# Designs tried in a protein design chat: VH-VL binders against Putative metal-binding protein TM_0123. Part 5

Target 1, 252 residues: Putative metal-binding protein TM_0123, of Thermotoga maritima (q9wxx7)
Amino acid sequence: NFGKTIVTTINPYYLIVSQLLGDTASVKLLVPPGANPHLFSLKPSDAKTLEEADLIVANGLGLEPYLEKYREKTVFVSDFIPALLLIDDNPHIWLDPFFLKYYIVPGLYQVLIEKFPEKQSEIKQKAEEIVSGLDTVIRDSFKALLPYTGKTVVMAHPSFTYFFKEFGLELITLSSGHEHSTSFSTIKEILRKKEQIVALFREPQQPAEILSSLEKELRMKSFVLDPLGVNGEKTIVELLRKNLSVIQEALK

## First folded at step 23 (VH-VL; from S1 with light chain N55K V95L)

Design AA3
Fold by OpenDDE, look of step 23:
Structure AA3 (fold): chain C 252 residues (1-252), chain A 120 residues (1-120), chain B 111 residues (1-111)
Amino acid sequence: as target 1 above (252 residues)
Amino acid sequence: EVQLVQSGAEVKKPGESLKISCKGSGYSFTNYWIGWVRQMPGKGLEWMGIIDPDDSFTRYSPSFQGQVTISADKSISTAYLQWSSLKASDTAMYYCARLGEYSYDYFDYWGQGTLVTVSS
Amino acid sequence: QSVLTQPPSVSGAPGQRVTISCTGSHSNIGAGYDVHWYQQLPGTAPKLLIYGNSKRPSGVPDRFSGSKSGTSASLAITGLQSEDEADYYCGTWDLRLLAYVFGGGTKLTVL
C-alpha cells in the first residue's frame, strides 16, 4: 500500500478500481450499493472522505452534482466516452459492456498507471482480465439477444438504455425525466406496441408492486435488474452477468 | 385565448343516462389531451380519465374504469363524459382540463365545471 | 386515502410564510415524475399554480414556490395575503396505477 486513498462514487466503479489496484491503494465507496445515486447527498463524514481522497473516480453526466468543489482531483468516467455515443443526459454508462471495454477500463487504466507507475504491470494485467471477462459478456449477450432484435423492452428506469441499444432492442422507459417523455404518451406507445414487447423490468430499490398495472395490461411478469450490484457482486463482470441472466430468464 | 367551456348544470334521477361536454377554443384541439376530474361536494379532486382527441385514445383511472365513457369529436373541438346509468353517488362537480406542453402530466387550463345532481 | 398525502389544513397570518407538504411514494414522486400544484379559490375551478416541481405559469406571483425531494414535494407561500385563502392540490403521475393522481387537498386559512 502506497498510502493513497481512492474514492469511487458508485459501486460499479468501486469494483473496477478495486480490481485494477488490488492492495496498491485504499479504495473507498461513497454511495452504498443499496442507496440511490440520483438522490444521494453528502454527509459531513462523506465530505471529509472526499477531502482526504487522493483521487475521486466519478461517473459524470450530472450524477454527482456534489463533486463540483472537488473537480481538480476528480476523474469523470463519462469523459472517456465520445460524446456522440451518449444518449441525452443518461448517466448509466457503466452498464454497457462496450463502453467498459473500449473506453472506461482503458481510461481508468491510463489514470491509475500515471498515479502508480511502479505498479503499471500489475494494473495492466488486471485491466486485461477485466476486458477478457467483458468480451465473454458481450459474446453471450449477443447470442442471447440476437433473436429479439427489433423487439421492445419496457423498464421503469432508464438504467439499461445503453445496454439494450447496443444489442439491438428498443427500450421504452417510464421515468426518463425528459420533457419529451410524457407519461400518457408513453403508455399509449406501450399499448400500441404491446405485441412486440418481450420483457418488463424494474430495479431493486423500486417496490414490487410498482409495475403491477403494467403487468396486468401486458399480461407479463416483471423482472428485477440491478444496476449497482446490491447483492454483493465482487466484479463488474459478475454484475453484468447476473443482469444478463435475469434478462435471459425474462425472455423465456 | 385558450378556453374550455363546459355544458350547463344537470339535474337527473338515478338510472338516467347523461352526457356532458367540454369545448376547447383558442388552440389546436387535437394537439392536447383532455382530462376529466370529479369533485364531490366538499371533497377533493379525483382524476377520472383522459383522451387524446387526435385519435380518441383513452385512459381511465382504475376507480372509474367501466363507470363512465370519455369521448371526443375533434371536428367540433369537443370532449365528452357520459354515464349510462347515473347513481346518487355521481352527484358532483365535473371539470375538464387540458394537459400542458411541458411533460403532458399537468393540467394548465380548466373548464368552469359542470354540476351534476342526481336525486330521486 | 389519496395516493398523495397532504395536510388537511394550514393557516397563517398575513405576511407570514406557510408551507404545504405533498407526500408520495416510489411509484410517483420517488419515481422521478414531476409534481404540480393547483389552487382552487372558493366557488371556482382549479387553476394551475406550479408545474414541473418549481415552475410558475404566467401570472402566478413569485411568492409561490415549489420544490421536490425524494418522495415528497412542498409548496411554499411567502408574504401570505388574504387572497391566498383557498384549497391547494398537488398532482402527479403514478406508475403503479398508470394514472394521474391528486393529493387530498389542503385548505389554507389566512387569519
Scores: ipSAE 0.600, ipTM 0.813, lowest interface PAE 0.9, mean pLDDT 94
Fold by OpenDDE, fold request of step 27:
Structure AA3 (fold): chain C 252 residues (1-252), chain A 120 residues (1-120), chain B 111 residues (1-111)
Amino acid sequence: as target 1 above (252 residues)
Amino acid sequence: EVQLVQSGAEVKKPGESLKISCKGSGYSFTNYWIGWVRQMPGKGLEWMGIIDPDDSFTRYSPSFQGQVTISADKSISTAYLQWSSLKASDTAMYYCARLGEYSYDYFDYWGQGTLVTVSS
Amino acid sequence: QSVLTQPPSVSGAPGQRVTISCTGSHSNIGAGYDVHWYQQLPGTAPKLLIYGNSKRPSGVPDRFSGSKSGTSASLAITGLQSEDEADYYCGTWDLRLLAYVFGGGTKLTVL
């Protein structure tokens, strides 16, 4: 351990940075897995953690408005991705395995080897392992989703927007933000596309009842996707695979 | 000026079929949904269903599903409400109305109504 | 029996303020859907009075106002006039039914 502290804002980046660095440095997660990153506010203890950090790894795209004070020591993962590939103000870039493979992991690799040049070889090896895992996720996702190209998925929150887009599916979200209400326009769209809807999803923190009306109307059972890995996932690849498994189950 | 003009009053017997019309003018007909509302004598408003004239997508109230058919002919800016077999209980005033621009969940313009009387 | 509950009747003298309530549930008003109000004068078709909870179409006097809170909405009429005697209906979308729903209607009598 080099006596350095790296703080990651959300769990997916904690998983990646921890895997890349091993015991090279102390890695801390700011937003607990069970908390909503979109609604997170700093406690005094959190501020202290950030002040003492040697490096902060954050998402960007408005997910962490509280990091303005710490901007000089903060790397925003979203800066690794070409702006043209980003959709509106959707911050959920870590759920796209292509973003992870081509931009996020390589970007973090560059940042970390600069900070820890003595561990370049080890970090490189770990980065390659992550990418190798991502390749398998991409392959298996294509196989699973190819038959449903052009079909529609409905989800309570737009966390998997980039994911489904990459693999040729349309995602309709009940709410663009964190509101509980679904617009009438969205309901009409869902009803119109009723026959091409192939799955319904919600997140763990959302109540099951949020999709009850649509389940009844579409005669479809909803499933739970976990964008942050709140159930003890140890790697980003594991996080993605777990969600992929749920998606596959939903599509049966 | 936006207007919805409905067909005239109807007097029918039970078992007869009926199709009433609602013609829109003064706006782009295909850009707005049309709804039908029933009002039985001395009673309140009842939402029956809506149609998108552009692609003829329809949604019915559960109470009216299978009881009536809503359709539209966009070439003549006209929406329709029809029964295959009328009942005495179908006696009512029927209104067509246009859904507004804001959220498409309010009716901003209404037809004058079509009175349908069904009696033996 | 109506998904939205209104008082069957209200009355007031000219110049007074009257209020008509519209009580829904968590599947409609409480779900965040906007409430709209319609006025039906005797022997005429309904007309839009209030949309989007509190917005007035052109031609509707400012003495008509709408509000929404929780699972209920309210229509207020100030400076009551004889021409306000009519039936009033609230309406909104219901997520449970996936249908538009009206209140039972309120007959307003001007004394």
Scores: ipSAE 0.251, ipTM 0.693, lowest interface PAE 2.0, mean pLDDT 93

## First folded at step 24 (VH-VL; from AA3 with heavy chain F57W)

Design BB1
Fold by OpenDDE, last read:
Structure BB1 (fold): chain C 252 residues (1-252), chain A 120 residues (1-120), chain B 111 residues (1-111)
Amino acid sequence: as target 1 above (252 residues)
Amino acid sequence: EVQLVQSGAEVKKPGESLKISCKGSGYSFTNYWIGWVRQMPGKGLEWMGIIDPDDSWTRYSPSFQGQVTISADKSISTAYLQWSSLKASDTAMYYCARLGEYSYDYFDYWGQGTLVTVSS
Amino acid sequence: QSVLTQPPSVSGAPGQRVTISCTGSHSNIGAGYDVHWYQQLPGTAPKLLIYGNSKRPSGVPDRFSGSKSGTSASLAITGLQSEDEADYYCGTWDLRLLAYVFGGGTKLTVL
């Protein structure tokens, strides 16, 4: 351990950075997995954690408005991704295995080897392991979702927008999870596309009954996707795998 | 100036049918949805349903589904709320309201209200 | 019985600040749907007072403000005036019901 502290804002990045660094540095998670990142406000203890951090790994895209004060030591993962690939202001880039493989993991690798040059070989090896895992996720996702190309998925939150789009599906979201959500126009669209809807999802923090009316109307059961890993996932690949498993179950 | 003008007060008996109107002016009628809201005497606001005048798509509150019919005639910029068979419990003030920007789903302009009294 | 809970009444003296709460749940306010506020003067139709949680339409004075946090929203009125005596309703979309819902309304009395 080099006595450095790295703070990650959300759990997916904690998983990645922890795997890349191992015991090289202390890695801390700011937003607990059970909390909503969009609604997160800093406590004094959080501010202290950020002040003491040698590096902050954040998402960007407006997810962490509270980091303005700490910009100098903050790396925004979204900066690794070409802007043209981003959709509106949707910040959920960590759920796209392509973003992870081609931009996020390589970007973090570059940042971390600069800070820990003595551990470059180890970090590289871990990065390659992550990418290898992502390759299998991508492959299996394609295999699972190929038959549903052009179909529509409905979800209570836009966390999997990039994911489904990457694999040829449309995601209609019911709410932003924090503000400025559409309602009437969205339900109209959903009902118009009723016949091409193949799955319905909610997130763990949402109550089971939240989609009860929609389930009845669509005659579909909803499933739970976890964008952040609230069940103790140890790697980003594991997180993606678990969600993929749920998606596969939903599509049966 | 955006205006929603509703038809006049109605006095009806149970079992009678009724159709009240809401005419929009001062804006493109087909670009905005029209909602209907009930307010029983001394009570609060109740959303009943909404219509997109462009294609006549409608949605109702669960409490009002099958109880009323919302329609529109875009040629005369008018939305309608109708009952096939009124009940005494339908006695209330009825408001039409324009839905503003779809991204927010707020009712930005309201009609003056139509009082419907149903009594034997 | 309203999906959104408001206090039935609030009161204040002229010049004072009053707040009206609107308590929802994870199926509406907590789901990220915007809260809107409507003012209904005695014997009149409702009018839009606040939209998009905190935005004021043209003609609404800045002494009216809205906020949202968690599963609740709040309307604040500063510099209370006699003309503010009215019923106030919050409204939003409920995902569970797939319907627009109003609060029960709050009667504001200016003392």
Scores: ipSAE 0.791, ipTM 0.925, lowest interface PAE 0.7, mean pLDDT 95
Fold by OpenDDE, look of step 24:
Structure BB1 (fold): chain C 252 residues (1-252), chain A 120 residues (1-120), chain B 111 residues (1-111)
Amino acid sequence: as target 1 above (252 residues)
Amino acid sequence: EVQLVQSGAEVKKPGESLKISCKGSGYSFTNYWIGWVRQMPGKGLEWMGIIDPDDSWTRYSPSFQGQVTISADKSISTAYLQWSSLKASDTAMYYCARLGEYSYDYFDYWGQGTLVTVSS
Amino acid sequence: QSVLTQPPSVSGAPGQRVTISCTGSHSNIGAGYDVHWYQQLPGTAPKLLIYGNSKRPSGVPDRFSGSKSGTSASLAITGLQSEDEADYYCGTWDLRLLAYVFGGGTKLTVL
């Protein structure tokens, strides 16, 4: 340990940075896995943690408005991704294995080897391992989702927008989000596309009954996708695979 | 000026049918949805349903599903609420309201209300 | 009874500040849907008072303000005036019901 402290804002980046660095530095997670990043507010203890951090790894795209004060030592992962590939201000970039493979992991690699040049070889090896895992996720996702190209999935939150888009599916979200989409319009759209809807999802923090009416109208059961890894996932690849497994089950 | 003008008060007997109207003016009628809201005497507001006048797509509150019919005639910028068989419990003030801008689901303009009285 | 819970009544003297709460759940306010407020003067149709949690339509005085936090929303009226005596309703979208829902309404009395 080199006596450095790195703070990651959300669990997916904690998983990545921890895997890349091992015991090279202390890695701390700011937003607990069970908490909602979009609703997160800094406690005094959190502020202290951020102030003492040598590096902060954050998402960007408006997910962490509380980091303005710490901008000088903050790396926003979203900055690694070409703006052209981003959809509106949707921040859920970590759920796209392509973003992870081509931009996020390489970007973090560059940042971390600069901080820890003596560990470059080890960090490189770990990065390659992550990417290798992501390759398998991408392959298996294509295999699973190919038959459903052009179909639509519905979920309460737009967390998997990039994911489904990459693999040829449309995601309709139910939450108002930043776009403030009208609910009636969304329901109308869903019902018009009823025949092409192949899956319905919610997130762990949402109660099971929240989609009960939609389940009834669509004659579908909803499934739970976990965008942050609340069940003790050890790697980002494991997080993605667990969700892929759920998606596969939903599509049966 | 945006206005919603509703038809006049109705006095009916149980079992009778009724159709009340809401005419929009001062805006493009087909660009905004029209909702209906019930208010029983001395009670609160109850959302009944809504219609897109452009294609007559409708949605009802679960409590009012099958109890009423919402329709629209966009050629005369008019929305309708109708009953096939009124009950005494249908006695209430009925409001039509325009759903606001497309990005927000609130009611920005309201009709003056139609009082429906159903009694033997 | 109502999906959104409001106090049945509140009161205040002229010039005072009053607040009306609107308590929802994770299927509506807590799901991220905006809360709107309507004012109904005695014997009149409802009028939009606040939309989008805190926005005022044209003609609404700035002494009316709205806020939202968690699963609840609040309407605040400062400098209470006699003409503010009315019923106030909150409203929002409910995901579980796939419907628009109103609060039970709050009767505001100006003493």
Scores: ipSAE 0.675, ipTM 0.850, lowest interface PAE 0.9, mean pLDDT 94
Fold by OpenDDE, last read:
Structure BB1 (fold): chain C 252 residues (1-252), chain A 120 residues (1-120), chain B 111 residues (1-111)
Amino acid sequence: as target 1 above (252 residues)
Amino acid sequence: EVQLVQSGAEVKKPGESLKISCKGSGYSFTNYWIGWVRQMPGKGLEWMGIIDPDDSWTRYSPSFQGQVTISADKSISTAYLQWSSLKASDTAMYYCARLGEYSYDYFDYWGQGTLVTVSS
Amino acid sequence: QSVLTQPPSVSGAPGQRVTISCTGSHSNIGAGYDVHWYQQLPGTAPKLLIYGNSKRPSGVPDRFSGSKSGTSASLAITGLQSEDEADYYCGTWDLRLLAYVFGGGTKLTVL
């Protein structure tokens, strides 16, 4: 309890920072887990929260355009990742366990030990625990997805683009989730690759019927992936494990 | 100048077949998709389907699937809409429209329309 | 029964501002697909008026503007002129139907 407040923009980073710090500082989540970060707008109360924060942990890559005013106290997690590894303007870096292991967790570790030097040993231990968990996720993901190398997955939103790419699969998305979505050409591509498609996914905020026509045309049942952990996940590893379990079920 | 020119008005009887045309000019025909839109008398616009003239890939609205056939002849920059057996309810204005090149799915150029009248 | 809902009619006096709403759902506008607007003058073919929610093709005056929020879109016309009297349609992609869909259309009358 050092009397400091850290604000995280999205739930995955809340989970990581909370685990790293424990009761060292107060950690607050800005965007509720059930809300769409791409469509989030600040309320006056949110602005106050950000103004009072000692540190803001944000994603970057255009996900939080409302943070320009608070840039001096903001750490963008995307800055930890080499630019060459990023795909276009896709911001969903927290779903890549490799990014988490090699860049995001280490980066946050460095930032937090500077803020809390007296707790360096504890933060280090927690970081190692997270990385250990991520190693198991990586291992199990390779094992699960190896037979489907070169295959295609379809999803309404590009949240798992980095994840599937790391493990040798292609993700075709139906919508960007905000603007600039392709439709006719995407459907043409999906249907052309019909025999290569091994799974179909939607997100929790999307109703079950949203993919009904696509399910019919592909003769596939859709499954639900949760990029933000809206069902009470306690750690980032748990979030990834839950989604991996769903992916495994979908691939059966 | 980009133009879509459609064939002339048609007067038909129920049960007859019909094929109307849409000729593109002023642009590379195979680089843009062509959609068809129905407008019944005094009613709104209804998307019927679309074709990629490059490989003749087609997609139809669920409401028009199996009711019409869309085709194209890229050698003469022409798209077609046809019925095997017309109904009185097919009486409408039919428009062809070009799908724009942007990452958005919008129709940027339209034909002048073909009026089809089906009556006994 | 259109997938996109528009008011059947709107009216305004010359020089006034009018707005036309286009209400969609989670399967189209709310899914992040762009909304486009078409103008159809009496006895003529439709014309593209707005694309990509808010972009104007060449030749379209800046008094026409489009916006999108949530599951709805809106067309605004400022400085209303007599030649603006027409039918206006919104259009977008619907994920549930895997089809392009139009609104029911709005008849704009200039008083």
Scores: ipSAE 0.776, ipTM 0.919, lowest interface PAE 0.7, mean pLDDT 95

